# VH-VL binders against q8ixk2r445to577: the designs that were tried, part 2

Target 1, 133 residues: q8ixk2r445to577
Amino acid sequence: FFGMLQNKGLTDYCFDYNPPDENQIVGHQVILYLCHGMGQNQFFEYTSQKEIRYNTHQPEGCIAVEAGMDTLIMHLCEETAPENQKFILQEDGSLFHEQSKKCVQAARKESSDSFVPLLRDCTNSDHQKWFFK

## First folded at step 1 (VH-VL)

Design c27
Fold by OpenDDE, second read of step 2:
Structure c27 (fold): chain C 133 residues (1-133), chain A 120 residues (1-120), chain B 112 residues (1-112)
Amino acid sequence: as target 1 above (133 residues)
Amino acid sequence: QVQLVQSGAEVKKPGASVKVSCKASGYTFTDYYMHWVRQAPGQGLEWMGYINPNSGYTKYHQNFKDRVTMTRDTSISTAYMELSRLRSDDTAVYYCARFNTHGRVPLDYWGQGTTVTVSS
Amino acid sequence: DIVMSQSPSSLSASVGDRVTITCKSSQSLLYSSNNKNYLAWYQQKPGKSPKLLIYWASTRESGVPDRFSGSGSGTDFTLTISSLQPEDFATYYCQQYYSYPTFGQGTKLEIK
């Protein structure tokens, strides 16, 4: 699956990644932004290795969850996907993080008008449903 | 076994366009990115951009983004690089080279190169 | 762009000599998570395509003779030919792939 990764509940918002330096793409948080499909910021891939790739840079970036965190952070993809980079995009649209056993939920950033994907206990909320567009 | 075979030499006038092909064999075409690198006479290697054969996504160096177009035909495992509005300083050998899609082994196989000469 | 600087630009040596080529990057090529350096070395002979010699800074590509070795980490890297053979006279390039590829300007190794 390729393209924009859009949230069902938070209508018109997509995964977005805009590193401050294109020569250093790791270590920053993935956010949600209005879906526009322009540029490299909203182009992602779900791979057979269960990675969510930031597929507009090489080496490719892969979304990871660091120990003790509930945020999605960009790492470099590896030949063998590490456990913290493995996600299951399920039939119902839920995005499940295998290592934490939590689901990715669209959430409002505290004290902000911006939104971010966060790991939360899995529910049937549309804010935890995602699809490629 | 792995081979990248490029199209033949080209001679062009300034302002014209050139399209170079690179046919891959001996491996799964979509498992590697295809990069393009050129080399002017007596000069070093200059990266132009790449294409992901699986998605078709391209990334061009800023020096070429307004003039270069990279495409692929997965049915025949062939990558293409078209450079338009040619100038004399575009005279160079143009190479295709594969790159692992997981960022592991870099440019491990190269085409034989295509000489493009731009002259009035 | 990450700038790659090689030294020397050219050198002359004799068969049997130990040869060292240096490459410096404008930023670190070390990825902390896997502790790998995204640095490669290539050999190019006149009229031929570049040939991959070393990747991950120190891993030899298949078929590359043992006399070739890569070392270094972060921003400083070295290619060493322990005992130069006649077929080793060529131009050598370092290349980073931590980001969009960039090459060093090359080092031409000529016979003395």
Scores: ipSAE 0.739, ipTM 0.910, lowest interface PAE 0.8, mean pLDDT 95
Fold by ESMFold2-Fast, scan of step 3:
Structure c27 (fold): chain C 133 residues (1-133), chain A 120 residues (1-120), chain B 112 residues (1-112)
Amino acid sequence: as target 1 above (133 residues)
Amino acid sequence: QVQLVQSGAEVKKPGASVKVSCKASGYTFTDYYMHWVRQAPGQGLEWMGYINPNSGYTKYHQNFKDRVTMTRDTSISTAYMELSRLRSDDTAVYYCARFNTHGRVPLDYWGQGTTVTVSS
Amino acid sequence: DIVMSQSPSSLSASVGDRVTITCKSSQSLLYSSNNKNYLAWYQQKPGKSPKLLIYWASTRESGVPDRFSGSGSGTDFTLTISSLQPEDFATYYCQQYYSYPTFGQGTKLEIK
């Protein structure tokens, strides 16, 4: 799978990554933003190693969740994907983070009008359903 | 110094395939994306796609995705672009060009071009 | 695809003239978070590969003479050559790299 990763419940919002420094692409939180179809900052690949790659930059970035945290942040991809970078994209659209046993949910960022993907207990909510557009 | 050296001119019949090579030197081949751009006689530049030489990941323009295959061989720092089911309107000069993804500088070095003529 | 439109398609000028070439994109090329316009200009002489002149709308590539300048933001961009030299007669292309690369159709600069 490949393209814009859109949320079923939060209409018109997609995974978005826009680092402030194009030469240092890691360390910032992945956000959700209005899907615009322009590619680069909303362009992700789901790989056979169960990674969600941001591959418009070199070196390539991979979405990760640190142990005990609920935010999705950008890390450098590794030759062998570490457990914190593995997500199971299920047939129903759920993104299951194996290491934490939680699902990615579209949520409002604390004290903000913006939206972010966060790890939450798995439910059948449309806010936990994702698809490539 | 950075150089991209492409294979020589090709003359093909309609329905054949052509495979153009682009050998890189003077930099770390796997650190930069390689793009392919073509130019028909007297026409403008048309982007075909790119390959990430590190991962092998490719992205093709819709107009070419059913006929183009981009590959690379990291052991000899060479990228390849193969176009199948050739038509007369595929007659063009085919260029490889490097994209500096680290600095987000677009196509900063280009190969000399490979002329592909498709005629009956 | 983001569509790039150049004007004029051709232009006749004399050495010493000031020349302006315009480029319009179907979508904004300005990325608000870094305030950069993802637009480049290339020069191509007959029988030769394109050469990068300007990137991020206004940054000159190393070795490019200062008579070449780029300006504009969002959807409207301009390449200016302040005092044409004989070696400047060529075809000029704008290119967006905000998404998958697309080029304008080119502006051929010819001797008057």
Scores: ipSAE 0.007, ipTM 0.558, lowest interface PAE 12.1, mean pLDDT 85
Fold by ESMFold2-Fast, scan of step 7:
Structure c27 (fold): chain C 133 residues (1-133), chain A 120 residues (1-120), chain B 112 residues (1-112)
Amino acid sequence: as target 1 above (133 residues)
Amino acid sequence: QVQLVQSGAEVKKPGASVKVSCKASGYTFTDYYMHWVRQAPGQGLEWMGYINPNSGYTKYHQNFKDRVTMTRDTSISTAYMELSRLRSDDTAVYYCARFNTHGRVPLDYWGQGTTVTVSS
Amino acid sequence: DIVMSQSPSSLSASVGDRVTITCKSSQSLLYSSNNKNYLAWYQQKPGKSPKLLIYWASTRESGVPDRFSGSGSGTDFTLTISSLQPEDFATYYCQQYYSYPTFGQGTKLEIK
């Protein structure tokens, strides 16, 4: 799948990644931002290796979760995807992080209207359901 | 060339409704969100809400939620903002503005404004 | 709501002056994930719609003269006009787009 990765519960919000420049692609948190129809920063590829790739710049980035953390961050893609970069996009739209056994949820930042994707215990909430637009 | 053209000035009585239009040209209407912002005479800018022209989905500021309705007609690339139960303090210039998320640039093009006067 | 506060409310300056307008937010507008400040500056001339000048706190919009610059991070931001011109008579607004948009109350710049 390739496109904007949109949340079913937060209907106008999509995965977004905006590195400081194309030479500084790694180490920043993935955010949720209003979906737009064009974009270097909102287009992702879901691969057969269960990666969510950011293909805007070279070298390509892959979304990862570090051990003990709940935030999604950008790392460099590897030839063989490490376990912390593997997400199972299930038929119901859940995005399951296999290593942690948690699901990606659209979540509100503390005391703010800002949103970010975070790992949470899996539920049937629409805030945990994603689709490529 | 990107252009947003709004409907003409309106004079309304308290309790009436007003519907302002905003016709877009020069870009793909459904690819950019349309926001509405108003400005009372001599006052600052106040955000009212937005519409996603592709889906029709809307978000309204809490202060307007009970009285505002935003719609669009994709066949003529036009967005609408209707405000009901008008009061004298709704006298303002109402603007539509495009949210350019392609470049992650906020409100980059604005309509010329529609003056709405509410008086007895 | 994120509250935006501007100072001064108004100021008078002469052509050629350096002018500074400040904007403060009630919470940080810096997303650590992308290291961007979700702050914009607009210019509004009498009887006209607002015009975008600066976005991402310091990035100048295409066509905006070099004399306009933005700076700051987190909660404190400034707009600077390095050498004021007659056409700069206007009201200036800061705006956050970290969440649903909110504007400062505006700073009216009057040319002496």
Scores: ipSAE 0.007, ipTM 0.603, lowest interface PAE 9.1, mean pLDDT 86

Design r30
Fold by ESMFold2-Fast, scan of step 3:
Structure r30 (fold): chain C 133 residues (1-133), chain A 120 residues (1-120), chain B 111 residues (1-111)
Amino acid sequence: as target 1 above (133 residues)
Amino acid sequence: QVQLVQSGAEVKKPGASVKVSCKASGYTFTDYYMNWVRQAPGQGLEWIGVIDPSGGSTWLDQKFKDRVTITVDKSTSTAYMELSSLRSEDTAVYYCARGFNWNEPYFDYWGQGTLVTVSS
Amino acid sequence: EIVLTQSPATLSLSPGERATLSCRASQSVDYYGDSYMNWFQQKPGQPPKLLIHDASNRATGVPSRFSGSGSGTDFTLTISSLEPEDFAVYFCQQYDNWPYTFGGGTKVEIK
């Protein structure tokens, strides 16, 4: 699967990654932004290793969750995907983070019109359901 | 009115454990995260971790992961931070601080602090 | 981890003067147009109090004389005209990357 990773509950929003410096592609939080249909910062690839890859910049980035944390951070991809970079896209659209046993949820950031994906206990909320478009 | 009231000061020997409580009132306890931060005497602030009171999920700084346990008792609206294998460098004032449930931690309300002294 | 360096360590001023406090991050704390930087005030014997969140937004109840500015790696807290109650220690804090880190603090003291 590849394309724009869109939220079912937050209907017009997609995973988006726009690092402040092209030489500093890792360590920053993934956000949600209005889906524009053009790929670019919203183009992600879901791999057979259960990675969510960001191929717009080199080296390729892989979404990870640091131990004990709840936000999605861009890391460098590794030849063998570490457990913190593995997400199961389930039949119901849930993105299940195997290492933490939690699901990715769309959430609104306070003080702004920004939205972010966060790791939360799994529920049947549409804000936890994702699909590639 | 929001209040966070912490347990009293403690003196511990090296190797012991300490459990600090933070009782919340004036808001729905499960709607906001609870953060823990410490400050050594005359020093800066150091973030320890956070708990989501609704589900009990915790997120800890890796430095503390093997020694810290954060829990909640929803029936009493109380959060707890337990730190084990105490060392002299753990001497600090420990604070609880409220964060928003699904927003970034803003620390809008803080407990009064609990002084933990580790001495031999 | 992101290291926050505050300068000066001590700022000696008189009431009515403008205070300018700096916080420099070892790497950018900006992400997609937002700056993930907070400022806190701490008085002796008291817990820290949130003043500014997201670099420039005043927290509820914070007087207008406090303002935050900056982006990337360089941030400033300004107090336009010091009141007696403003003499305190001020800390910056980033939440762009883990672990969340605080600056070493700037003490604003009476000259």
Scores: ipSAE 0.006, ipTM 0.541, lowest interface PAE 11.9, mean pLDDT 84

Design x16
Fold by OpenDDE, second read of step 2:
Structure x16 (fold): chain C 133 residues (1-133), chain A 120 residues (1-120), chain B 107 residues (1-107)
Amino acid sequence: as target 1 above (133 residues)
Amino acid sequence: EVTLKESGPALVKPTQTLTLTCTFSGFSLSTYGVGVGWIRQPPGKALEWLANIYWNDDKYYNPSLKNRLTISKDTSKNQVVLTMTNMDPVDTATYYCARIDYGDYAFDIWGQGTMVTVSS
Amino acid sequence: DIQMTQSPSSLSASVGDRVTITCLASQDISNYLAWYQQKPGKAPKLLIYDASSLESGVPSRFSGSGSGTDYTLTISSLQPEDFATYYCQQYDNLPLTFGGGTKVEIK
């Protein structure tokens, strides 16, 4: 699966990554933004290693969850996907992070009109449903 | 200023089709993240969601009424239209259109509502 | 569908009183809850979104709290203009559903 990773509950919002330096793509937080399909900021791939790759740049980035965090941060992909980079995109659209045993949920930043994907307890929330478009 | 206003017949006969128009200003359904929904309220009763439409023409309906409802938009006219077939006296209610901002499901600005009575 | 059970259906209070209204969802709605105020003959007005976020222009005496299935709207000090009917609404899942309403009347 590849393309824009869109949320169901938060209509027409997609995974978005725009690093300040295109030559230094790691270390920043993945956010949600309106799906526009322009550029490379919203193109992701779900791989057989259960990675969500930001593969429009070299070296390729993979979404990871750091210890004690609930945000999605871009790391470098590795030959063998580390445990904190493994996700299960389930048939029902839920995006499950294996290590934390939590689901990715579209959430509003506090006191802002911005949105981010955050790890939360898995529910039947439409905001935890994702699909590639 | 954002405003919405419902228009349509105040009286509908049973089995007839209701057509309501929501005319809005202060925002556009060409703007990403914007939606408009319809909600109704029978006299003295609670609110019931009917349908949503968004800038990208995504449409959502209340399953209990899905077969009877059609929602559409005319962005150039700043209008959203709701049709409801096979009206029944039980459908007598005040019908509201309301704005949805940021692509979510909460309604931040409402029209004044229009009362629709279904009677023979 | 997610059922929203709102309580009480009505209450009587005086100006200055602390008022608490509760909504119970039939399942975890992950804080995707809004509160509305409706006065007779008027359209609902959004007060709270995302369970605890105050809508712009809404007085600070209004607050929302809760998590999971249990949510609360609180008016810290009831004002004359606060006598109205209040509704909760979940937007975690479609179809969107509202509570049965709570009428706040003057004692």
Scores: ipSAE 0.780, ipTM 0.926, lowest interface PAE 0.7, mean pLDDT 95
Fold by ESMFold2-Fast, scan of step 3:
Structure x16 (fold): chain C 133 residues (1-133), chain A 120 residues (1-120), chain B 107 residues (1-107)
Amino acid sequence: as target 1 above (133 residues)
Amino acid sequence: EVTLKESGPALVKPTQTLTLTCTFSGFSLSTYGVGVGWIRQPPGKALEWLANIYWNDDKYYNPSLKNRLTISKDTSKNQVVLTMTNMDPVDTATYYCARIDYGDYAFDIWGQGTMVTVSS
Amino acid sequence: DIQMTQSPSSLSASVGDRVTITCLASQDISNYLAWYQQKPGKAPKLLIYDASSLESGVPSRFSGSGSGTDYTLTISSLQPEDFATYYCQQYDNLPLTFGGGTKVEIK
């Protein structure tokens, strides 16, 4: 399914991807921003291959986490999803990153009022619960 | 500067309804990511969270208070109102309102508090 | 509900001392922890958020550390204005819960 991927713990914050240059769509960090309901930079698709796809710009982007890292980065989508691009959205709302065995958590970026999704050890935190709206 | 100030009755009789108003300045509840919460502290005891309201009118309540709480806002007046029904002497406490910034649950700026005594 | 246990409940210290206060959560709270200072007769003041981030305007002698269930507030060199009660608060899950407080008294 698809839509705005919202955090249960942060009131009205959604996955957001706003690349600084339209000529370089991939390689930048995914952020969290106030849900605006307009789609576009906050519109994501959860696929049968367990990908979180961003299709607002071309080429299509897929969220990935590099080995040993905790930040979610936009990468190019591939014909077959690589392990670092697979996220399992569980019944309880947790978003489990298979390769690292960690969960996506809403976190404040250091010394700012900006939020980002990061990989953290899985807990029962509302900040680790996500749903499409 | 950001300020918050609580107002309401200093004395409430058992079974009555308490209504407290938080009036604030230096920020707006129309600002995205902002909320206001209520916290109380009985004399000599720890802080206890009561309820939060956010810019989008989302409301959250402490479930231990058995549906006695109602929180509302008037964004144009810079006010948040808390209503608590069926007051009991154990509800005697200093009641605080506080701002939530950054779209999270930490309280960054607090009002001075208002003491509410519940006795017959 | 997540239970927050502070230790010690009180301590006596002198100006210039290093003071350490601990907070234990009944489950992993993923660093969603704040520390507050409350002086007698006054409202609480936010010192630390996200376990280790210093709030603007708070002196650098205050620091927070920890992860998982175990968190610490440290005052590196106690000043006269630091004699107060300190509270931790988790904001990982509703309901929001506070520790029982640690009173820092003059020795």
Scores: ipSAE 0.035, ipTM 0.679, lowest interface PAE 6.9, mean pLDDT 87

Design x20
Fold by ESMFold2-Fast, scan of step 1:
Structure x20 (fold): chain C 133 residues (1-133), chain A 122 residues (1-122), chain B 107 residues (1-107)
Amino acid sequence: as target 1 above (133 residues)
Amino acid sequence: EVTLKESGPALVKPTQTLTLTCTFSGFSLSTYGVGVGWIRQPPGKALEWLANIYWNDDKYYNPSLKNRLTISKDTSKNQVVLTMTNMDPVDTATYYCARIPQYGGNLEFDYWGQGTMVTVSS
Amino acid sequence: DIQMTQSPSSLSASVGDRVTITCLASQDISNYLAWYQQKPGKAPKLLIYDASSLESGVPSRFSGSGSGTDYTLTISSLQPEDFATYYCQQYDNLPLTFGGGTKVEIK
């Protein structure tokens, strides 16, 4: 699948990656922003290796979560996807991070009006349900 | 300031279709992230959500009523219209329209219309 | 559907009293909860969103707390204009659902 990765519960919000420096795509947090339908910062690909790839720039970025952390960070894609970059998109729309056994949830960034995807215990919440648009 | 006002018939016969119009000012439904929803309240009872429509024409309906509800907008007139088919006496309620704020992405309602009472009887 | 249960359904209080109203969700709603105040014959008014964020223009005597399935609205010192029915609403999952309401009446 490819396109804009939208949240079911936080209506009209999509995965968005807008690094401060367009020539350095690695190391910053993935955010959620209003879906604009223009691709660019909101265009992602879900691969057969269960990666969420940011294909707008080269080298390609892959979303990862470091052990013990709950934030989704952009890393470089590897030839063989490491476990911290694998997300299982389930039939019900859950994005399950197998290494941590947690689900990706739309959440408000602390002390701000901004939203970010975070790892949380899996629930049947619409804020943990995602789909490509 | 933000204002919303509901309009429509006060009396509806069983099996008829109800059409309600929400007219608003102080914001535009062309603004990214903004929405308008409909909520009803039978006399002396709790609030029940019916439907939402957003700036991009995305529509969401209460599944228990989805087959009876249609929501639409006319952005140029600052209006949102709700249509509900096959009215029954149990649908007697005050019907409200309310704004869903920009950039929150939340589904809370920050400004409400005054409400319009709809009585369903023969 | 997520069921929202409010308690008590009604309470009697005097001006100056501390009032607490509880809202229980049938499943974890991750703080996606709003509180509304409704005076007789009037539309609801938003008081609190995201479980604990006070809406602009709402008096500081109102506060929200809680997490998971258990949420509370507190009025620290009840004023005459606070006699009303209060509703909680979850927005974690569609359909959006409201609690049954808590009527705060004069003692």
Scores: ipSAE 0.031, ipTM 0.683, lowest interface PAE 6.5, mean pLDDT 87

Design x26
Fold by OpenDDE, look of step 5:
Structure x26 (fold): chain C 133 residues (1-133), chain A 121 residues (1-121), chain B 107 residues (1-107)
Amino acid sequence: as target 1 above (133 residues)
Amino acid sequence: EVTLKESGPALVKPTQTLTLTCTFSGFSLSTYGVGVGWIRQPPGKALEWLANIYWNDDKYYNPSLKNRLTISKDTSKNQVVLTMTNMDPVDTATYYCARSWDYGGEYFDLWGQGTMVTVSS
Amino acid sequence: DIQMTQSPSSLSASVGDRVTITCLASQDISNYLAWYQQKPGKAPKLLIYDASSLESGVPSRFSGSGSGTDYTLTISSLQPEDFATYYCQQYDNLPLTFGGGTKVEIK
């Protein structure tokens, strides 16, 4: 699966990554932004290694969850996917993080006009359902 | 079991300050994502959101009442306090505290029984 | 502020009836919509969140649907215990706002 990773509950919002420096793509947080399909900021790939890859730059980036955190941070992809980079996109649309045993949910930032994907306990919320478009 | 209970005066004079306390059990306001909000309802009227406070001490207020409201928490006591200044008879209502979840989940899944507050001279 | 307009303000129905309540938002609220049931002298009870997710313990005869600005609460077969006032609430943007309520009365 590849393309825009869109949330079902938060209508018309997609995974978005826009690092300040295109030559240093790791270490920043993945956010949610209106789905526009322009540029490379909203293009992701779900791989057979259970990675969510950002393939717009070499070396490639993979979404990771750091210890004790609930945010999605861009790391470098590795030959063998580390445990903190493994996600399961289930048939019902839930995006499950294996290591934390939590689900990715579209959530509001501390600012009321911005949104981010955060790890939360898995529920039936449409804000925890995702699909590639 | 999760419970919330409102406490405070049943009668307040005009211009006085109302102080309400929400005491809860079965959950902690130190838990990531947990929030507690206040909602009021005048007799026979609709619901009005007043304020929310979260585990990280983030606070949000209804702009229409922001200058009159202060919300705070004592995590060790499992309490949330709401103060409302310059009370007026129009503020007569049942006041509820309720549990919510953090950003993206400001709906209220568990409510206190509510406490009736009458503003009268 | 986002205004939530419920319709109708009241309705009369009989046990077994299909009941539909509508909530219209003044702007797109992206499915950040909850439904509550309130009985006289009691606190509101959460029924639906995220427009269509049924809260645990709520009977399956309750359902929510909609998108954008238009949302609906449906009771497939009204039961005696369902006569109450129902409220919608948006949490897409602050301040949180509720609808005016819909009272479901016995015909």
Scores: ipSAE 0.011, ipTM 0.621, lowest interface PAE 8.9, mean pLDDT 92

Design x33
Fold by OpenDDE, look of step 5:
Structure x33 (fold): chain C 133 residues (1-133), chain A 123 residues (1-123), chain B 107 residues (1-107)
Amino acid sequence: as target 1 above (133 residues)
Amino acid sequence: EVTLKESGPALVKPTQTLTLTCTFSGFSLSTRGVGVGWIRQPPGKALEWLANIYWNDDKYYNPSLKNRLTISKDTSKNQVVLTMTNMDPVDTATYYCARLKYYGSGRYGMDVWGQGTMVTVSS
Amino acid sequence: DIQMTQSPSSLSASVGDRVTITCLASQSISKYLAWYQQKPGKAPKLLIYAASSLQSGVPSRFSGSGSGTDYTLTISSLQPEDFATYYCQQSYSTPYTFGGGTKVEIK
């Protein structure tokens, strides 16, 4: 699966990544932004290794969850996907992070009008449902 | 040394709101992977989890009580506050706060507890 | 919610005995399981986290095992200070839930 990764509950919002330096794409947080399909910021790929790849640049980036955090951060992809980079896009649309046993939820950023994907306990909320478009 | 201490009223009337404060030392809620949880225990009964708050202000509540609970933190004061509305005699219990320590893979452990504070709900 | 069924509710044992306490989860909790010890009038004390990891400062006679839905706390040789109530607790998902407790009494 590839393309824009869109949230069901938070209508018209998609995964978005815009690193400040195109030559250093890692270390920043993945956010949610209105789905526009323009450029490279909203193009992601779900691989057979259970990675969510940002592959518009080389080397390729993979979304990871760092220890003690609930945010999605861009890391470099590895030959063998590390545990903190493994996600399961389930049949019901939920995006499950294997290591944390949490689901990715569209949420409002603290003290902000912006939105971000955060790890939360898995629920039946449409804000935890995702699909590629 | 990590320590936590609960404070608040020992007696609450039915329908009133309970406010408990957890004051801690030896750690900071500005540190990644740190949280504070509230747990209660009625006399002679088992433990019941109430709520958690984390360094990133992430909050979780017991669904059976979530409409009555509010948890907040003041990092600069090393305090966590729990409010519980519409108290009833059934809510009589010892209330504990505890530190949540991250052990990897999304696992948190309540590794240090306060001594607990007894709250009696009675008219 | 995940229910934690703890057994037995109470047991009598002597110093030096091997004691085993069982905790059964209503669904798999993937080793997100902790064990606590509580003495009368005191707060619970963490003994084991992540099903089998011994908390710092806890005697080695305590051990935890299990996977999936079934977990066990073992005291290899019961000491006088071990007479207390023990609780299991899952942290797989909120709400965190505890077992009903096991009171270990002197025979």
Scores: ipSAE 0.017, ipTM 0.643, lowest interface PAE 7.7, mean pLDDT 92

